# Designs tried in a protein design chat: VHH binders against CTO1 family protein C17G9.12c. Part 31

Target 1, 274 residues: CTO1 family protein C17G9.12c, of Schizosaccharomyces pombe (q9uue0)
Amino acid sequence: MLYIVDFDETITTYDTIHLLAEAVNKPEEWSVISDKYWQEYLAWREALPHSTTLTSYLPLLGGSRYLEEASIKRIEKSQYFSGLSEGALDNIVQLITLRAGFVEFINALVPDLRVSKTIFHVLSVNWSARVIEQTLLHHTDLTADLLCVHANDFDFDTSTNTTNGRILARNASSLLMNSTDKVREFRRIVQTDAVSSPLNVVYIGDSPTDFGCLQISPISILMRSNQKYYDILSRFEDVQLVDISEFPVQKAVPGKKIIYTCSDWCAIQKAFLA
Short names: E, the ipSAE of ESMFold2; O, the ipSAE of OpenDDE; V2, 0.75 times the mean of E and O plus 0.25 times the DockQ between their complexes.

## First folded at step 20 (VHH; framework vhh_7mjh_2)

Design t5 (from s1 with V100Y W101S Y102S; at its last look DockQ between E and O 0.80; V2 from the best seeds 0.74)
Fold by ESMFold2, look of step 20:
Structure t5 (fold): chain B 274 residues (1-274), chain A 118 residues (1-118)
Amino acid sequence: as target 1 above (274 residues)
Amino acid sequence: EVQLVESGGGLVQPGGSLRLSCAASGFTVSSNYMSWVRQAPGKGLEWIGRIYTKGRTSYNPSLKSLVTISRDNSKNTLYLQMNSLRAEDTATYYCARDQYSSTGKDYWGQGTTVTVSS
């Protein structure tokens, strides 16, 4: 099984990007940056047309690229994230909590990971692949050779060993900012591992940035971090939501994409690793 | 289940004051950025202000002198105090768990209606 998994609110209990901003400890500068993003997001969100299918909704989500790019440019121009040490980033790991059952699920996978019977990737729009990686290495039996994180990351000035204020892609062809970017990198991950038969692909995510991957993955799981996203998907004429306890569904509705749902990793482990 | 429930709206005379409440469940208010946003009839969304995880607040400059955002962590509740209300403050007022870059994970309540009229 090839697992491709979102990080924030899929593996973690809460979104963690604010912890990165708080580590800088310049709250007035952050509020200028962050308030501008929120206002641009509100305008974009209000302009979204109604959609009755996931297929028609996905291009609309891709339209967020300009505001996501503007946010990153604003961050880089201000140099907000310049000067963070490796240790400051690693200390953020101590503030992160993981969703129930994840540690048990991953540790149960490790023997199969070591012999390449299964493969595990993280795919995230987060700004620190380092924090993602260190979180997983700290809390689980994973070793760095068993894990690949595809996300954004802070660039480092090697002369000072601190961040230089830039945000770059790590293990991705370009920055990961929205659902369209995640689909691009999902396809690259699958193509890279295409030689690994008979692995089937599972995508696990929680929110609209995952909806593109949920549509195209052979096995798709929505982690129910927010009832709103379940409700959005349930209204689409081309989606069938099914509790993971019923995996695998034998009587799919023609023309609908099956997306399984669950609230924790214990349910996933029961369905796939029992 | 994540829920946001606004309350405290109603009819108020010009010059009056109201305090709106937003009771949150299924998540911790102090672990998130929280916003108040309003929408007057036939108008677009207008951001009022935000409270950050550590308690700093920021406001729409045009409303800054008229509003105060606060929270009570023991009740997991967000508040909007509004003073010197005018007819143009008639709107539906929403609280939101908002988004602060690169994530589309905002969540909104159903709103509470404030009508400022004689």
Scores: ipSAE 0.681, ipTM 0.894, lowest interface PAE 1.4, mean pLDDT 90
Fold by OpenDDE, look of step 20:
Structure t5 (fold): chain B 274 residues (1-274), chain A 118 residues (1-118)
Amino acid sequence: as target 1 above (274 residues)
Amino acid sequence: EVQLVESGGGLVQPGGSLRLSCAASGFTVSSNYMSWVRQAPGKGLEWIGRIYTKGRTSYNPSLKSLVTISRDNSKNTLYLQMNSLRAEDTATYYCARDQYSSTGKDYWGQGTTVTVSS
């Protein structure tokens, strides 16, 4: 089984992006950048049409990419993250909490990964692949050879061990900014790592940035971080939500994508590793 | 379950003051960026202001002198104090957990209506 998993609020209990900003500790400068993004988002949100299918919803989600691009450009232009030490970034790991059962799941999975020589993949639009990587390496039995984090990351000067303020793609073909980008990288990962077993791919996510991957993955799991995203998916005519305890569903409803739902990683472990 | 419930709206005379509340559940207000947003009848969304995780606030420049955003962590509640209300402040007011990226993780209440009229 090949696992491709989102990070924020899928593996973690809360969104961790604000921790990056706080590590720099320039609240006034950050507010300028963040407020601008939020205002632009509000305008985009207001203009967003309603969708009755996941298929029609995904292109609309993709339409927000310019917001993300603009935000990253502002961040880089302002040099907000410039001078941030690698050590300071690593300290963020101490602030991150993981969802119930995740550590147990991973630790149970690691022996299988080693035998099969399969990589555990994290796919995120987060700006620090390093923080993601260090978090997993710190809390689980995963080792660097078994983990690949596909996300954005800060560009560090190796001589000073500080970031130059730029954000780059890490283990991705280009910056990961939205659902469309995740789909792109998902396909790339599958093409590389699932050639012999294309049906044994599991994607786990929790939010709209994951919806594209949930649609195309052979096995899709929605981590129920909150009811909102469940409700969104439940209204789509081309989606069938099923509790993970019913895995595998024997018969799919024609025209609908099965997306399994769970509240914690214990349920996932029972479904796949028991 | 994530929920935001605004309250405190009502009819106010011009020049009056009003304090709106936003009770949050399912997440911690102090761990998130929180905003107030309003929508006047027939108008678009207008950002009022934001409070950050560390307590810093930002405001729409056009409203800064008239509004104050605060929170009570013990009550997990967000507040909007509005002073010197005008007719143009008539709107439905929403509190929202802000989105940091294209995750779609912004949450909104149902809103509370403020009517400023003599």
Scores: ipSAE 0.758, ipTM 0.910, lowest interface PAE 0.8, mean pLDDT 94
ESMFold2 (binder alone), look of step 20: mean pLDDT 83; pTM 0.838

Design t6 (from s1 with W101S Y102M; at its last look DockQ between E and O 0.82; V2 from the best seeds 0.76)
Fold by OpenDDE, look of step 20:
Structure t6 (fold): chain B 274 residues (1-274), chain A 118 residues (1-118)
Amino acid sequence: as target 1 above (274 residues)
Amino acid sequence: EVQLVESGGGLVQPGGSLRLSCAASGFTVSSNYMSWVRQAPGKGLEWIGRIYTKGRTSYNPSLKSLVTISRDNSKNTLYLQMNSLRAEDTATYYCARDQVSMTGKDYWGQGTTVTVSS
């Protein structure tokens, strides 16, 4: 199987983006940037129409991309992250905790990955692919040759090992900012790595940025990080939520996408590696 | 289960003060950005202010002199102190866990209503 997995609150126990900001230690400057984003988000959120299907919901999510783009532009313009050392980013790894069972799952999977020469993919809108990569390499038996992190990353000056303040795409065709971008990269990954077995693709995510990939992946798993996202999906007429323990569902309901749900990675291991 | 529960709203006279509370469960308040937001009848959402993980606060400039945001980590509770209340401060007040990017991971309470009237 080909695994494409979200990072924040899918692999980790909490969202880690704020740790990046805190690594810079310019709280006043960050508040200016972050407050602006939040205010714009509030305005967008208020104007967002209701949806009864995942299909209709996804374009609405895509409509918010300009918020992310504007925020990134502000970040770059302000040079907020400029001068941040690679070492400072690496230190963030120590602050990140992984969900229960993830390490065991990965370690159980690694032998198979090596034999099949299959890559484990992480797909995230996070701003530091490096932190993601280092986290997984630090905590699991994954090696660099078995892992590919598709996310944003800071542009580093190799001579100084500090960022120039710019955010770039890493292992992605362009910046990853929302659900639509993830879908784009998901398709690219599948096209490259799953040509011979297109049905053996598993996407695992936890939040709305993952909803697009959950919709299109042959096997989709919602990590139940929060009941809120489960509830959102449960209200969609074109979605059928099923506990991962029932994998594989014998008969799909016509017109509905099956999305499996789980609370931890132990359940995923039991479903796919037992 | 993540939950935010606002309380402390009610009727208050002009010039009065009020402290709202937001009790959080399912996550740690001090580990997240938290905001207060309000909505007056027939009006849009208005951002009041924010407290960051390190304890720094930001405020809407129009309200800065009238409000103070704080938290009690031991109680996992967010507070909004409001002073010198005016009729235009009549609104439903919400606490929210904020987000840094468009993840859909903002959470809101049910709100508590404040009515300022003589």
Scores: ipSAE 0.781, ipTM 0.922, lowest interface PAE 0.7, mean pLDDT 94
Fold by ESMFold2, look of step 20:
Structure t6 (fold): chain B 274 residues (1-274), chain A 118 residues (1-118)
Amino acid sequence: as target 1 above (274 residues)
Amino acid sequence: EVQLVESGGGLVQPGGSLRLSCAASGFTVSSNYMSWVRQAPGKGLEWIGRIYTKGRTSYNPSLKSLVTISRDNSKNTLYLQMNSLRAEDTATYYCARDQVSMTGKDYWGQGTTVTVSS
């Protein structure tokens, strides 16, 4: 089984990207950057047309790329993340909590990971692949050789051994900013790994950045972190939401993509690792 | 289940004051960035301000002197104090759990209506 899994609010209980910003402890500078993003997001969100299908919704989500690019450019221009040590980044890990059942799920998976019967990837638009990696290594039985993280990351200045203020792609062809970028990297992961059939690929996510991957993955799981995105998907005419306890569904409705749903990793473990 | 419930709206005279409340459940207000946003009839969304996890606030410059955002962490509740209200402040007022990137999920209450008139 090839697992490709979102991080924020899928593996973690809460969104974590604000923890990265707060570790810098420059709240006035951060408010200048962050308030502009939120105002741009509000304008984009308000202008978003209504959609009745996931297929028609995905291109609209792709239109959000300029928001993330503008935010990253403001961050880089201000040098906001410059000067963080590896230790400072690792301290952020201590503030992150994981969703119920994830540690048990991943630890149960480790024996199969070691013998390559299964493969585990994280695919995220987060800004620190290092924090993602260290979170997983700290909380689980994973070792670095069993885990591959595809995300953005802070670049380091070798002369100071601290971050230089740039955000770069890590294990990805370019920056990961939205659903379209995740689909691009999802396809690259599937193409580069040995997969015996499409039914051996699982994507797990919780929010609109995951919707493209949820559409194209052979097995798709929506983590119900709250009701909003479940409700959005449930209204789409080309989507069928099915509780993970019914996995595997024997007969899909033609023209509808099955997306399984669950509230925690215990349900996934019961369905897949029984 | 994440919920945001605004309250405290109503009819108020020009020059008056109101305090709006936003009761949150299913998440911790102090662990998230929270915003107030309003929408006047027939107009777009107008950001009022934000409170950060450590308690710092920021405001729309055009509203800065008229509003104050605060929270009570023991009640998991966000507040908007509005003073010197004018007819143009008539709007539906929303609280939102907001975001700083596409990793986040914005979540909104149903809003509470404030009408400023004689």
Scores: ipSAE 0.765, ipTM 0.921, lowest interface PAE 1.0, mean pLDDT 90
ESMFold2 (binder alone), look of step 20: mean pLDDT 84; pTM 0.844
ESMFold2, look of step 24: ipSAE 0.709; ipTM 0.901
ESMFold2 (binder alone), look of step 24: mean pLDDT 85; pTM 0.851
OpenDDE, look of step 24: ipSAE 0.780; ipTM 0.914

## First folded at step 21 (VHH; framework vhh_7mjh_2)

Design u1 (from t3 with S101T; at its last fold request DockQ between E and O 0.88; V2 from the best seeds 0.77)
Fold by ESMFold2, look of step 21:
Structure u1 (fold): chain B 274 residues (1-274), chain A 118 residues (1-118)
Amino acid sequence: as target 1 above (274 residues)
Amino acid sequence: EVQLVESGGGLVQPGGSLRLSCAASGFTVSSNYMSWVRQAPGKGLEWIGRIYTKGRTSYNPSLKSLVTISRDNSKNTLYLQMNSLRAEDTATYYCARDQVTYTGKDYWGQGTTVTVSS
């Protein structure tokens, strides 16, 4: 099985981006940057038209690119994330908590990962692939050779061994900012790992940045981090939500994409590894 | 599971004060950025201000002198204090769990209506 998995609120219990910002400890500068993004987001959100299908909704989500790009530009221009050491980033890891059942699930998967019967990727719009990687290595039996993280990352100045204030893509063709970017990289991962192998592809995510991948993955799982996202998907005419306990569904409804749902990783383990 | 319930709205005389509450359940207010946003009848959304995880607040510059955001972590409740109210402050006031970068992760209450008249 080829697993492609979101990080924040899929693997973790909370969105972790605020931990990155707070580690810098420049709250006045951060508020200027983040308040501007929020105001731009409010304007964008207010202008969204109604949609009755996931297929028609996804292009609208892609329209967020300009506000996400503007946010990254503000962050880089201000140099807000300049000067973080590897140690400062690693300390953030100890503040991160994982969703119930994930450690058990991934540790049960490790033997198959070692012999390439399964493959595990993280695909995320997060700003620190390092923090993602170190979180997984710290909390699980994963080793670096069994894991590939596709996300944004802080660039480092090797002469000072600190971050230089830029955000760049890691293991991705360009920055990962929205659902469209995740679909682009999902396709690259599948083309690399699944074309040479009979592995079934599973995408697991929790929120609108995952909706594109949830639509196109052969097996799609919504982690129910928020009832809002379940409710949004449940109203689309081209989506069928099915509890993961019914995996695998034998009879697909024509014209509807099956997306499985669960609240924790214990349910996924029971469905896939038992 | 996640719920935001605003309260404390109503009819207020010009020059008066009002404190709005936002009771949260299903998540911890102090672990999230929280905002107040208002919408006057027939108008767009207007951001009022935000409280950060460690308690720092920031405000829309046009409203900064008129409002104060606070929270009580023991009650998992966010507050908006409004002073010197004018007719232009008539609006529906929303509490929101907001975001810094991820599209579609915000969550909103149903709002509480404040009417400033007479």
Scores: ipSAE 0.691, ipTM 0.892, lowest interface PAE 1.3, mean pLDDT 90
Fold by OpenDDE, look of step 21:
Structure u1 (fold): chain B 274 residues (1-274), chain A 118 residues (1-118)
Amino acid sequence: as target 1 above (274 residues)
Amino acid sequence: EVQLVESGGGLVQPGGSLRLSCAASGFTVSSNYMSWVRQAPGKGLEWIGRIYTKGRTSYNPSLKSLVTISRDNSKNTLYLQMNSLRAEDTATYYCARDQVTYTGKDYWGQGTTVTVSS
């Protein structure tokens, strides 16, 4: 199986992006940038129409891109992250906690990955692919040759090991800012790594930025980090939520996408690696 | 499961104060950006202020002089103090877990209503 997995609150216990900002330790400057984004987000959120299907909801989610672009531009223009060292980012790894069962799952999976020469993919809108990569390499038996992180990253100068504060795509065709971007990269990954087994692709996510990938992946798993997202998906007419313990469902309801739900990675391990 | 529960709303006289609480479960308040937001009848959302993970606060400039946001880590609870209330401060007040980028991971309580009236 090919695994494509979200990072924040899918693999981790909490969202980690704020830790990047804290690494710079300019709280006043950051508050200006972050508060602006939040206020713009509130306005966007309030204006977001309700949808009765996942299909109709996804384009609306894609509309958030301008918020993310504006924020990134502010960050780059301010040079807030300029001068940040790789070492400072690496220190963030120590602050990140992983969800229960994830390490066990990965460690159980690694032998299979090596035999099949399959890459474990992480797909995230996070700004530090480096932090994601280092986190997984630090806590699991994954090695660099078995892991590919598709996310945003800071532009680092290899000679100084510091960033100029710009945010670039890493292992992605362009910046990853929303659900539409993740779908783009999901398709690219599948086209490259799942040509021989297109039905054995598993996407695991927890939030709306994952909804597009959940819709199109042959096997989709919603990590139940919050009841909110379960409730949202449960209301869609073109979605059928099923507990992972019932994997695989033999008969799908026509017109509905099956999305399996789970509370922890142990359940995923039982379903796929037992 | 993540949950936010606001409390402390009610009827307040003009010139009075409100003290609202937001009890969080399923996540740690001090590990997240937390905001207070309000919505007056027939109006849009208005951002009141934010408390950052390291305890720094930011406020809406229009409300800054009257607002204090704080938290009790031991209780995993967020607080809003607002003084010198006026009729236009009548609204439903929400606490929310913020986000740095859009992931849909902003969590909101059910809100608590404050009515400022003589």
Scores: ipSAE 0.858, ipTM 0.950, lowest interface PAE 0.6, mean pLDDT 95
ESMFold2 (binder alone), look of step 21: mean pLDDT 84; pTM 0.842
ESMFold2, fold request of step 26: ipSAE 0.645, 0.557, 0.631; ipTM 0.883, 0.852, 0.877
ESMFold2 (binder alone), fold request of step 26: mean pLDDT 84, 84, 84; pTM 0.840, 0.842, 0.846
OpenDDE, fold request of step 26: ipSAE 0.820, 0.704, 0.729; ipTM 0.935, 0.899, 0.907

Design u2 (from t3 with S101L; at its last look DockQ between E and O 0.87; V2 from the best seeds 0.72)
Fold by OpenDDE, look of step 21:
Structure u2 (fold): chain B 274 residues (1-274), chain A 118 residues (1-118)
Amino acid sequence: as target 1 above (274 residues)
Amino acid sequence: EVQLVESGGGLVQPGGSLRLSCAASGFTVSSNYMSWVRQAPGKGLEWIGRIYTKGRTSYNPSLKSLVTISRDNSKNTLYLQMNSLRAEDTATYYCARDQVLYTGKDYWGQGTTVTVSS
């Protein structure tokens, strides 16, 4: 199986992006940037129409791109992250905690990955690809040759090991900012790594940025990090939520996408590696 | 399960104060950006202020002089103090776990209503 997995609150116990800001330790400057984003987001979400299907909801989610682009531009223009060292990013790794069962799952999976020469993929709109990669390499038996992190990262000068504050895509065709971007990269990954077994692709996510990938993946799993997102999906007419313990469902309801739900990685391990 | 429960709303006289609480469960308040937001009848959402993970606060400039946001980590509870209330402060007040840079993981309470009237 090919695994493509979200990071924040899918693999981790909490959202981690704020740790980047704290690494720079300019709270006044960050508050200006972050408050502006939050206010713009509030306006956007308030204007967001309700949908009765996942299919109709996804384009609406994609409409947030202008908001994300504006935020990134603010960050780059302000040079908030300019001068941040790789070492400072690496120090963030020790602050990140992983969900129960994830390490066990990965460690059980690694032998299979090596035999099949399959890459474990992380796909995230959050930063940084380096932090994500180092986190997984630090806590699991994964090695760099078995892991590919698709996420945004900072532009680093190799001579100084510091960033100029610019944000770039790492292992992605372009910046990853929303659900539409994740779908783009999901398709790219599948075209490259799942040509021989297109039905054995598993996507695991937890939030709206994952909804597009959950819709198109042959096997989709919603990590139940927040009941809110479960509730949103449960109301869609073209979605059928099923507990992972019932994997695999034998008969799909016509017109509905099956999305399996789970609360921890132990259940995923039981379903796929037992 | 993530949950936010606001309380403390009610009827307040002009010139009075409100003190609202937001009890959180399923996540740690001090590990997240938290905001208060309000919505007056027939109006849009208005951001009141925010408290950051390190305890720094930000406020809407129009409300800054009248608002204090705080938290009690031991109770995993967020607070809003607002003074010198006027009729236009009548609204439903919400606490929210903020979204930080396209995480898509904002979470809101059910809200508590404050009515400012003589």
Scores: ipSAE 0.796, ipTM 0.927, lowest interface PAE 0.7, mean pLDDT 94
Fold by ESMFold2, look of step 21:
Structure u2 (fold): chain B 274 residues (1-274), chain A 118 residues (1-118)
Amino acid sequence: as target 1 above (274 residues)
Amino acid sequence: EVQLVESGGGLVQPGGSLRLSCAASGFTVSSNYMSWVRQAPGKGLEWIGRIYTKGRTSYNPSLKSLVTISRDNSKNTLYLQMNSLRAEDTATYYCARDQVLYTGKDYWGQGTTVTVSS
């Protein structure tokens, strides 16, 4: 299996980006940045048309790029994330909790990873690939050679050994901000790894930034982090949601994409590794 | 299951006060940014204010003198206190788990309607 997996609320129990902002501890400056993004998001959200299919919904989600870019430019201009040490980032790792069954799942996978029977990637719009990587290395039997993280990351000033306030792409062709960006990088990962190691591809994610990858992956799993996202997908006439306990589906509905659903990693392990 | 349920709306006289409640379940209010947003009939969404994870609040400058956001962590409940209500405050009021930067992960309640009239 080639596993391509979202991080926040798929591997973790909660979204972790607020922990990055809190580590800087400048709440007045943060509120100026974050309140402006929220107001711009509300205007964008109000303008969204209704959609009855996932296929028609995905381009609408891609239309968010301009506001996501504006947010990152605002953060960089303010220098909000300048001056974080490696130690400050490592402290964030200690605050992150993982979803039930993930550690057991990944540790069961390690023997196959070492002999290249499986491959494991993280694909995320998060702003710290370092925090993602260190979280996984700290809590699991993964080693750095068995893991590849495709995400955004903080750039470092080598003279001070602290972050310089810029956000850049890590193991990705450009910044990862929305569903369209994740599809771009999903295809690059599959093109490289599935051709040279012809494995079945599984995408696992929880939220709208994953919807493009869920549509195109041969095996797609929605982690049920929030009933809202299940409800959104369930309304689309081109989607069929199926509990992972029924994997593989015996009776597909014509014209619909199968997206499996589960609440934890124990269910995934039972379906794929048992 | 994640749920937000607003309550406390209804008919109120001009000049009156009202406290809206938002009961949350399936997640911890204090671990999230939480917002109040309103929509007057025939108008767009208007952000009222936000409470951050550590309890700091920020407000729409045009509403700042009229509203106070608070929460009770032991009840997992968010509140909106509104004072000196006027006809223009007639709206549906929503609480929302608003989104962390870079994603569309917001979640909204069904809203509660406030009508200010004589």
Scores: ipSAE 0.533, ipTM 0.838, lowest interface PAE 1.9, mean pLDDT 89
ESMFold2 (binder alone), look of step 21: mean pLDDT 81; pTM 0.823

